# Designs tried in a protein design chat: VHH binders against q96fz2. Part 183

Target 1, 269 residues: q96fz2
Amino acid sequence: CGRTSCHLPRDVLTRACAYQDRRGQQRLPEWRDPDKYCPSYNKSPQSNSPVLLSRLHFEKDADSSERIIAPMRWGLVPSWFKESDPSKLQFNTTNCRSDTVMEKRSFKVPLGKGRRCVVLADGFYEWQRCQGTNQRQPYFIYFPQIKTEKSGSIGAADSPENWEKVWDNWRLLTMAGIFDCWEPPEGGDVLYSYTIITVDSCKGLSDIHHRMPAILDGEEAVSKWLDFGEVSTQEALKLIHPTENITFHAVSSVVNNSRNNTPECLAPV

## First folded at step 10 (VHH)

Design O78 (framework vhh_8pnl_2)
Fold by ESMFold2-Fast, scan of step 10:
Structure O78 (fold): chain B 269 residues (1-269), chain A 120 residues (1-120)
Amino acid sequence: as target 1 above (269 residues)
Amino acid sequence: QGQLVESGGGLVQPGGSLRLSCADAGFTFSDYDMAWYRQAPGKERELVARIYIGGSTNYADFVKGRFTISRDNAKSTLYLQMNSLKPEDTAMYYCAKAWRDSGSEPFDYWGQGTRVTVSA
């Protein structure tokens, strides 16, 4: 879980995140730093991606079921990191294994502070090893989508209008994340950064890759993961497991280069 | 880091109006939720009104329909329009940057306050 697509324009992404708070009130998440959101078909670690988190992280009297959406750096920088340059961190925090999350200081500390987030994506990419060659086949992996004649399908999107129809009702992938807040020693803005929790692959994905992100399937799971005011760490961690409710298709090698940012990155081949 | 400066308080008779201002000289104003709190003599400090980054607002029940909170991001200024003032509104009014988790401790900024007195 080292590459994602998150290309929706800000307004479309915001509507795709419509939710109900604890009172049953329909809401859209409120943005922080919306100008830092950079849509892309090909997001790599160290870039910013949108995450959902509880409003209570920013406002001490807030209803913990209300949601903020904010761009965060992919690659968790621990709050205790003493260097001035986050790129000098001497270990990879792109992913966090579910089986060792309570043993690693970088993850245990923010988790103990309730710093849980939901990482948003159109889907993620994985590379299948091909026997007898050094080549790998990339796949785009995403939630099953409700197909309608009006919305079309991803395989039938051959024009800008048809691509817009595919994405208007797209069900975003919702991955369990942990974030932390790092204050630069020289001063400046607090850096918010996240890691994606990973689990063993489900049966459906085992032939592609042996690991997968911890996917929160449905609003109940998303709400419980975010609600650090009502749901303890121990209870939240029960949501972290493989899911079979996933689909995929092979994509072009265009996606291999993270600088390529076109619809071809996720189009079926 | 930044300094919040309140102004606009004063003496007003019941039924009158005042507009409070809070200037943020040290922060990127548009990145923060802002709030007005007050502390009446002999009482604890209480939230009056809050405005979020996206412009949504919350009001305490005791000011609903009478007070309006607003922000001007271009001027880095927070406002509180107070109408139909009552003697019970007499307090020091404080501008606050709403809680932001900048580490292990909540980080609340408070100004020096501006005094509002409602009496004949």
Scores: ipSAE 0.000, ipTM 0.102, lowest interface PAE 18.6, mean pLDDT 82

Design O79 (framework vhh_8pnl_2)
Fold by ESMFold2-Fast, scan of step 10:
Structure O79 (fold): chain B 269 residues (1-269), chain A 120 residues (1-120)
Amino acid sequence: as target 1 above (269 residues)
Amino acid sequence: QGQLVESGGGLVQPGGSLRLSCADAGFTFSDYDMAWYRQAPGKERELVARIYIGGSTNYADFVKGRFTISRDNAKSTLYLQMNSLKPEDTAMYYCAKGYTLRSGSPFDYWGQGTRVTVSA
């Protein structure tokens, strides 16, 4: 997973993340650094994306089931990184393989500290190799969205021209992430950065790409992944597996250039 | 949805054949993937067959070898040839036009359906 869309305005994104805490109280996640959230149809590594994480990471006595939403840099910078410029990291930490997460120190250490997060997106992009050419076909991949099927009616779909009208009720993609905190050696603000855990692709995606992000399908999976106060690393890792509960469509090559940030990036072709 | 019109459904005995048609009154039939879905009483809608822009096809295991999907881009029409029909094929058959043809896509268009009943 190397490219996502996360374009919702902050207020719409916040409402899409409504949740229930351990006591059954309905809540919205509380923002940290909301000004760092930059909506885009075409988010690449090193940009900031919104993630959910437990309030307990910021407040020693907080209920671990309460959630914070914060922008974090995509591309985990390990706490041990010695150089002053995190863009100089020689390792690609955009993704973390599920099968080696406990073997790689960059991921094992923050995971052991409970630094689990849920990475939010409208969906993600993958590029399928085209037969007989070096060109690859991009696809936008996302959770199935609810279609209203009325009693006695046939299900209806919106036209491509009406895509933008569905965003107010969009089900966000929720991907399992690991984050770390890096303090610049010469001083300055702590950098929060994350990686997306990847698994083998499901059967439905295998013709597009051989890997997929570890998707947390539903609130039970999301809450268990986030709740590092009550759910051990061993138990949380049981949530990391492929899912078939995804849909996709082909998109134009406009998305290829990460500087392009328009609805055309995810519009069907 | 209002642009796709299915026809050809009816009552047949087990072992019989039917040919379903779906006419697209819209203006870009050749630019879309097409599919047939069906929904039996009390069951969820399920994919029967897909045909891609280039003519490649994909079938559900329960119809493979019995049904054939085809398209005529010049006539903006999709077909489903159904042979060796079984009572369990009884359902409303729906034509779909779109890019992904997967449940939960807001880009797929649906017809009103045509009823197929297989009964002695």
Scores: ipSAE 0.000, ipTM 0.229, lowest interface PAE 13.3, mean pLDDT 84

Design O8 (framework vhh_8pnl_2)
Fold by ESMFold2-Fast, scan of step 10:
Structure O8 (fold): chain B 269 residues (1-269), chain A 120 residues (1-120)
Amino acid sequence: as target 1 above (269 residues)
Amino acid sequence: QGQLVESGGGLVQPGGSLRLSCADAGFTFSDYAMAWYRQAPGKERELVARIYIGGSTNYADFVKGRFTISRDNAKSTLYLQMNSLKPEDTAMYYCAKPYRYSGSTPLDYWGQGTRVTVSA
């Protein structure tokens, strides 16, 4: 997982993240740095994406089941990184393999601090290798959507009016992430950055790509992953496995260039 | 750097009531949780009450049942209704709006405070 779509306007995204806390109280996540949220149909590593994380990371006496939503840089910069420029990291932290997460210092240290987050997206893109050519076929991969009388499907959208119906009740993809906090040696604002945990592809995606993000399917899984105050690292890691509850369709090569940021990036071809 | 202006403090007798207000002259009031803190002489600031963007509230145990936090997003104003006041409630009361983070430390906008004195 190296490319996503997260294009919803802030208010729509916030409503899509409605949840219940531990006491059963209905809530919307509280924003941090909302002005840093940059919607896009075509998000690449080093850009910011919205993530959910526990309020307890920020307030020592907070209810750990309450959620913050904040933009974070995609590409984890470890807290121990000593250079002044994060782009000088000698290794790629866009993804974190589930099988070695407890062995890699960059990931096991923030996990030990409970720095788990849920990475939000409309869906993600993968490029299928085509036989006999160096060309690859991109696919948009996302949760199956619940169809209501007012909602549309991506396949049924043929005008701006119909596209609004698709997104009003869109079920966001919820991917397991690990984040860290890096304080620049020269001073300045703390950088929050994340990595997406990856697992072997499920049977349904095996023809597209051999790896997939660890998807947290449903509120129970999301709550347990976020709640580092009640759920240990060992228990949380049991949530990390392939899922079959995903769907996809082929998209045009417009998405290949990360500078392209239009609905055409995820429209069925 | 305060865009927050508190008012409504004063001197009252035990058992009395006061309503504190905090006006936010900035924009995006409705996008942030808002809180009331207080600080008695010689003590650190402590959370009194918090109200989230969705209207949910959280109260310190020492004010539950006596204080009510509320917000008016149209007026960009935060309120604290204080009933059954006790001498122990004597403090400077501060309005706080979360701004951003530095490490695990929230960087809040703070108002200048409003003084509440509950007579012996």
Scores: ipSAE 0.000, ipTM 0.147, lowest interface PAE 15.4, mean pLDDT 83

Design O80 (framework vhh_8pnl_2)
Fold by ESMFold2-Fast, scan of step 10:
Structure O80 (fold): chain B 269 residues (1-269), chain A 120 residues (1-120)
Amino acid sequence: as target 1 above (269 residues)
Amino acid sequence: QGQLVESGGGLVQPGGSLRLSCADAGFTFSDYDMAWYRQAPGKERELVARIYIGGSTNYADFVKGRFTISRDNAKSTLYLQMNSLKPEDTAMYYCAKGYTLSDSSPFDYWGQGTRVTVSA
């Protein structure tokens, strides 16, 4: 996973993240640094994306089931990084392989501190190899869009002109992430940055790409991944596996250029 | 896309210089880590230099101080400046492009290679 869409306005995104805490109270996540949220149809590594994380990371004695939403830099900068410029990090930390996460210090240490987050997106993009050509076919990959009331379906629009009608009740993709906190040696604000955990592709995506993000399917999985106060690292890692509950459609080559940020990036072709 | 085209190889005398180029036909060049590998006759392919999406570089010990990897995202082109060439640098040089996965992930795209021969 190296390209996502997260275009919803801040208030719509917030409402899409409505949840229940451990006591069963309905809540909206509380924002940190909301001004750093930049909606886009075409988000690349090193840009900021919204993530969910436990309130307990910021507030001593907070209920660990309560959620904060905050923009974080995509591309984890380890807390031990000693240079002054995060862009000079020699290793690509955009993704973290599930099979080696406990072997890599950059990921094992923050994971041991409970620094788990849920990365939010409309969906993500992957590029399929095409036989007989050097071209790649991009696909937009996202949760099936089905009403939770079991009354009808508002899945993907049949045509580009109807696509925008589905955003009102869009189910956001929820990907398992690990974050870390880095203090600049020269002073300044603490940098929060994250990586997306990746797994082998499910059968449904194997013809598109061999890897996929670790998707947390449903509120129980999301809650357990975030709740580092009650759920151990060992138990949380059991949530990391491929899922078949995913859908996709081909999109135009407009998405190929990360500078293009328009609805055409995810519109069906 | 996925076609990488290397150029700039040739025959050069010891102590000479060559500049290799690798052109990516696609628009996603800036989203990938890029690398130069080489393979000498009868040997396994080995990493020469890597340049990360963030611009950081990493070099094999046997080329440090002699080779410089760089990228031009506007031109979708990767370069390898090779100075003070030695006979042991003789190899086929390959350009590689990796989808943005962790440092343990394999490179997904490879070029056809360009031959470098260093001899008197």
Scores: ipSAE 0.000, ipTM 0.243, lowest interface PAE 12.7, mean pLDDT 83

Design O81 (framework vhh_8pnl_2)
Fold by ESMFold2-Fast, scan of step 10:
Structure O81 (fold): chain B 269 residues (1-269), chain A 120 residues (1-120)
Amino acid sequence: as target 1 above (269 residues)
Amino acid sequence: QGQLVESGGGLVQPGGSLRLSCADAGFTFSDYDMAWYRQAPGKERELVARIYIGGSTNYADFVKGRFTISRDNAKSTLYLQMNSLKPEDTAMYYCARGLYYSGSEPFDYWGQGTRVTVSA
């Protein structure tokens, strides 16, 4: 996964992440660095995206089932990286293959520290190879949404009021991620950055692309992935597998240019 | 998928220059991120330079200031201008078309590579 949409306003995004802690208490995730959240229909690597992670990463003795939401840089910068400029990292850490995650030091080390996160998106984009040409057809891929009389459809949205109806009660895509913390050698703020774990495509997506993000389908999976205080690395990795609970539709080439940031990026064609 | 065809490699003296080309027969070359990788004898493959849609570039520290990546969308061709070549630059150079759009693996190697040898 190398392109997502995450356009919801901060308050709508926060409510979409309502959850229950281990004691059954209803909560909203608490923000860190909320001003760094930049909604977009077209997020590429090196931009910031919102992730969920355990409160225990920030507060000693915190309940590991309580959640923080924070913007993190897409493209994991390992804690051991010694250059001053993260963009100089030679290896691509936008995605992490599930089959080699325990073999790569950049991922194994933070995973061993419990640095698991859930990457939030409206959905993600993939480009289907077209036979006989080097052209690709983009698709927007997302969780099936519950259709109600109050919910609009993406294909029928042509005004701000109609778009509000589409996103009301939208089920966010929840992807398994690994993050790390990097301290600049010259000083400055700690950089939090993440990678998305990828798996083989499910049968439903195999005609579009051979790989997909590891999607955590439902609150039980999300809770277990985040709760590094109670769930070991070995147990958490059992959650990493393809899912068939996904839908998609073709979109226009407008999405190809990551600088385009409009609803047209995900509108059906 | 169309194969990427690298060319322009050869033998050059230290301090010399070479220009590598990568031809892509695709009609949507302008819609892809492109990169140059290299593999030196006995070493792992490494990223040399990448160029994004719109012309933004990123370089490995060891070539910054000496190499320039560029693209000609009208000719569907990627270039790597290599100046002030050093013996350490000796490697097989590969052109990669971006899977940046698809995201799971941002770059694939599609060509056979072109050999660059820098020796006195």
Scores: ipSAE 0.000, ipTM 0.141, lowest interface PAE 17.7, mean pLDDT 83

Design O82 (framework vhh_8pnl_2)
Fold by ESMFold2-Fast, scan of step 10:
Structure O82 (fold): chain B 269 residues (1-269), chain A 120 residues (1-120)
Amino acid sequence: as target 1 above (269 residues)
Amino acid sequence: QGQLVESGGGLVQPGGSLRLSCADAGFTFSDYDMAWYRQAPGKERELVARIYIGGSTNYADFVKGRFTISRDNAKSTLYLQMNSLKPEDTAMYYCAADSRYSLGTSYDYWGQGTRVTVSA
């Protein structure tokens, strides 16, 4: 997972993240640095994406089940990184393999500090090899969406004209992430950056790509991953596995260029 | 530099209980997340329980329902109440302190450990 879509306006995104805290109180996540949220149909590594994380990371006595939403840089910069420019990091930290997460210092240390986050997206993109050629077919991959009664026999995901109307009730993809905090050696603002944990592809995606992000399917999994005050690293890692609860459709090659940022990037072809 | 001192270890029979304490000397206890680790002979140190500055707790699966971690910021002391002890709980138990706001790669302070032996 090296490309995502997260295009919802801030208010729509916030409502899509409605949740219940430990006492069953209905809440919306509280924003940090909302001005840094940049909606896009085509997000690549080094750009900022919204993540959910526990309020307890920022407030000493906060309930660990309460959630903050914050933009973070995609591509984890370890706290020990000594260079002044994060783009000079020699290691690719866009993704973190689930099988080696406890062996890699860049991921083991923040994970040990409870720095778990949920990476939000409309969905993600993968490129399928075409049979007998080196050409690739891009696909947009996302949670199954509930069809409205107004869709009739036509699925909301199947009709381009219905796509605009489904975004108000879109079920966001919730991917397991690890974040870290890096303080620039020359001074400046602390950088928050994340990596997406990856697992072996499920049966449904195996013909498209051999790896997939670790998807947290449902509020129980999301809350356990975020709640570092109640759920140990060991328990949280049990949530990291492939899921079959995903769907996809082919999209045009316009998505191939990360500078293209239009609805055509995820429209069905 | 701060120092952590563990106490309360000893020999106990299976099914028994022990209460471990970890006292701070030389740092502001309330600014640190605290943890209990253990290490059996020939094995790596493993996390037993963690308590965050806000009071939230986190437990390893193998101690859930049996151990309780707590802190007293006024007394600068961390506790581990261990109930229904099993032979496999036999280990050196260490306390550790980690500033939540530290950008370091390891715990800021470790104790020297206290020995727990569960045997007839």
Scores: ipSAE 0.000, ipTM 0.121, lowest interface PAE 17.9, mean pLDDT 83

Design O83 (framework vhh_8pnl_2)
Fold by ESMFold2-Fast, scan of step 10:
Structure O83 (fold): chain B 269 residues (1-269), chain A 120 residues (1-120)
Amino acid sequence: as target 1 above (269 residues)
Amino acid sequence: QGQLVESGGGLVQPGGSLRLSCADAGFTFSDYDMAWYRQAPGKERELVARIYIGGSTNYADFVKGRFTISRDNAKSTLYLQMNSLKPEDTAMYYCAAKTYYSGSDSFDYWGQGTRVTVSA
């Protein structure tokens, strides 16, 4: 996973993240650095994306089931990185393989500190290799959505005009992430950055790409991944596996250029 | 909430060495950036050395090559090894901790300090 859509206005995104804390009280996540949130249909590594994380990461005595939403840089910069420019990091931390996460220092250390987050997106993009050509076919991949006024899910057969109307009740994709905090050696603001954990593709996605993000399907999985105060690293890692509860449709090559930021990026072809 | 307690200060002659310790029983150091600050009489408090949660360190120019900051997360203890001490190092030394979401260079938790005096 190397490209996502996260285009909802801040207000709509916040409401889409409504949740219940451990006491059963309904809440909206509180924002940190809301001005750094930049909606886009076409987000690439090194850009900021919104993540959910436990309030306990910010406040020593906070209820670990309460949630903060904050923009973080996509591409984890380890806390021990010594260079002045984080873009000079020599290895790719956009994704983190589930099978080696406890073997890589860049991921094992923050994971051991409970630095788990949920990466939010409308969905993500993957490029399918087409036999006999050098061209790849892009697909938009997302949770099944409920159609307006009818029982059922929105799909590729729906008109592009109908896609403009679904966003008020869109079910956001919730991907398991790990974050870290890096303080520049010569001083300056702390950088918060994340990686998306990846797993083998489910059967439904195997013809598009061999890997997929670790998707946390439903509020119980999301709550357990975030709650580092009550859920150990070992228990949280049991949530990391492929899911079949996913759908997709082919999109136009407009999405290939990360500078394009229009609804056409995710509209069905 | 937690509390920080410094120890190891004392009187030494120029060129001598001291090792300062900072311990806490209430929280885990692995979740915080830790630092040593000092304040000499009549002067403002200044950063001496900082150690990030991942183990990277920063030093003030006036102590580079002489002081070494380190942490032992299993013991919840921060150290400052001070070598080649100079009269100018005479100060009250403070242990400090900050959360990684602090929007300021200011530290959230402070100890009461330990006094270091360097004189003949």
Scores: ipSAE 0.000, ipTM 0.133, lowest interface PAE 13.8, mean pLDDT 84

Design O84 (framework vhh_8pnl_2)
Fold by ESMFold2-Fast, scan of step 10:
Structure O84 (fold): chain B 269 residues (1-269), chain A 120 residues (1-120)
Amino acid sequence: as target 1 above (269 residues)
Amino acid sequence: QGQLVESGGGLVQPGGSLRLSCADAGFTFSDYDMAWYRQAPGKERELVARIYIGGSTNYADFVKGRFTISRDNAKSTLYLQMNSLKPEDTAMYYCARGYSSGWSPEYDYWGQGTRVTVSA
């Protein structure tokens, strides 16, 4: 997973993340650095994306079931990194393989500190390799959506008003992530950055790409992944596996260029 | 020494204003997330406002639009501007610091507090 869409305006995104704490109270996640959120149909590594994480990461006595939403840099910068420029990191931390996560220092250390997050997206993109040509077919991959008369569908969105209704009831993709905190050696703000855990593709996606993000399907899985105060690393890792509860459609080559940021990037062709 | 020192509390009438200050004698004020908490008589301590290392802020719903948190890193001072005060705002107000390096940030350093009373 190396390209996503996360285009919802901040208020719509916040409502899409409504949840219940352990007391059963309905809540919206509390924002950290909301001005750093940059919605886009075509998000690449090194850009900021919104993640959910436990409030307990920011307050000693907080209820670990309460959630913060924060934009974090895609591409984990380990806390031990000693150079002044994160772009000089010698290896790619955009994704973290589930099979080696406990063996690689960059991921094992923050995971041991409970630094689990849920990466939010409308969906993600993958490029299918086609034999006999150098062309690849891009696909937009997302949770199956519950259709209502008011929400409409992507294929029926032929006006600005109708297009908005598609997203009002959109179920965001929730991907398992690991984050870390890096302090610049020369001073400045602490950098929060994340990686997306990847697994082998499910049967439904195997013809498109051999890997997929570890998707947390449903609020029970999301809650357990985030709640590092009550759920151990060992128990949380049991949530990391392929899912078949996914859908997709082919999109145009417009998405290929990460500078293109329009609805055409995810529209069916 | 090296403690958080709150000041600016007092008695004010409903609709009045107060500005709270919190001075940190520490040398690395800019490295900390800062927060204001309050504790009303007979209630537990609750978050009022938070300002992060990056300068972003958030507020409890019950003070949003009335209170403004700000920081002056050069003076190592945190502020809370309180407008349109209500009797329900009566509480002891506490300054807290946290940090986000290497481990989960924690607000484990509390000052002595400054008392705010909103009453006729």
Scores: ipSAE 0.000, ipTM 0.114, lowest interface PAE 19.7, mean pLDDT 82

Design O85 (framework vhh_8pnl_2)
Fold by ESMFold2-Fast, scan of step 10:
Structure O85 (fold): chain B 269 residues (1-269), chain A 121 residues (1-121)
Amino acid sequence: as target 1 above (269 residues)
Amino acid sequence: QGQLVESGGGLVQPGGSLRLSCADAGFTFSDYDMAWYRQAPGKERELVARIYIGGSTNYADFVKGRFTISRDNAKSTLYLQMNSLKPEDTAMYYCAAELYSPTSGYDYDYWGQGTRVTVSA
């Protein structure tokens, strides 16, 4: 998973993340650094994306079931990194394989500190290799969207003109992530950065790509992944597996260039 | 917590117009999607029109081109402009404020008590 869409305006994104805490109290996640949120149809590694994480990471004695939403850098910079420029990190931390997460120090250490987050996106992009050619077909991959009075959507939009109408009640993709905190050696603000955990693709996606992000399907999974105060690392890792509850459609090659940031990036071709 | 109050219903002849209003006084109106539902005698309640926080609208097929939903966040008021009214539009009309998150499955709403619309000669 190396490219996503996360284009909702801040207020729409916040409402889409409404939830209940452990006590049954209605909540919207509280923002940290909201001015760093940059909506885009075409987000690449090293850009900031919104993540959910437990309030307990920021406030001593906070209820671990309460949620913060914060923009974090995509591409985990380990706390032990010694250079002044995080872009100089020599290994790729955009994704973290589920099968080796407990073997890699870059991921095992923050995971042991409870630094689990949920990465938010409209969906993600993958490029299917076309047999016998150098061309690759991009696809936009996302949760099924349902047409009901309450959902407010038209259903999984299958025409370009209907796509602008579905965003008011879009079900955001919720991906399992690990984050870390890096302090610049020459001083400055702490950098929060994340990686997306990846698993083998499900049967439905196997013809597009052999790997997929670890998707947390539903509130029970999201709550358990975030709640590091009540859910151990061992129990949380049981949530990391392929899921079949996804859909996709082919998109234009416009998305190939990460500088293109228009609705055409995710519109059905 | 607030309550929604509908007004503007009444008796009108076929082809006439009415404007319904729905006001709230106890919660942040701009945080909710707003909708008009109706229930005719002997029928179940059905969605007439919805307006989202961002201003996008959705209409039932049987009112498209005749009804217009709008909102005024500064006045915390929802409107339904009803034109070319038909006898089949006779119903109790209800205002709803909805907070639905498909991402979390969270579903919360507030309902008004309704305003009656009668279309007859």
Scores: ipSAE 0.102, ipTM 0.548, lowest interface PAE 5.3, mean pLDDT 86

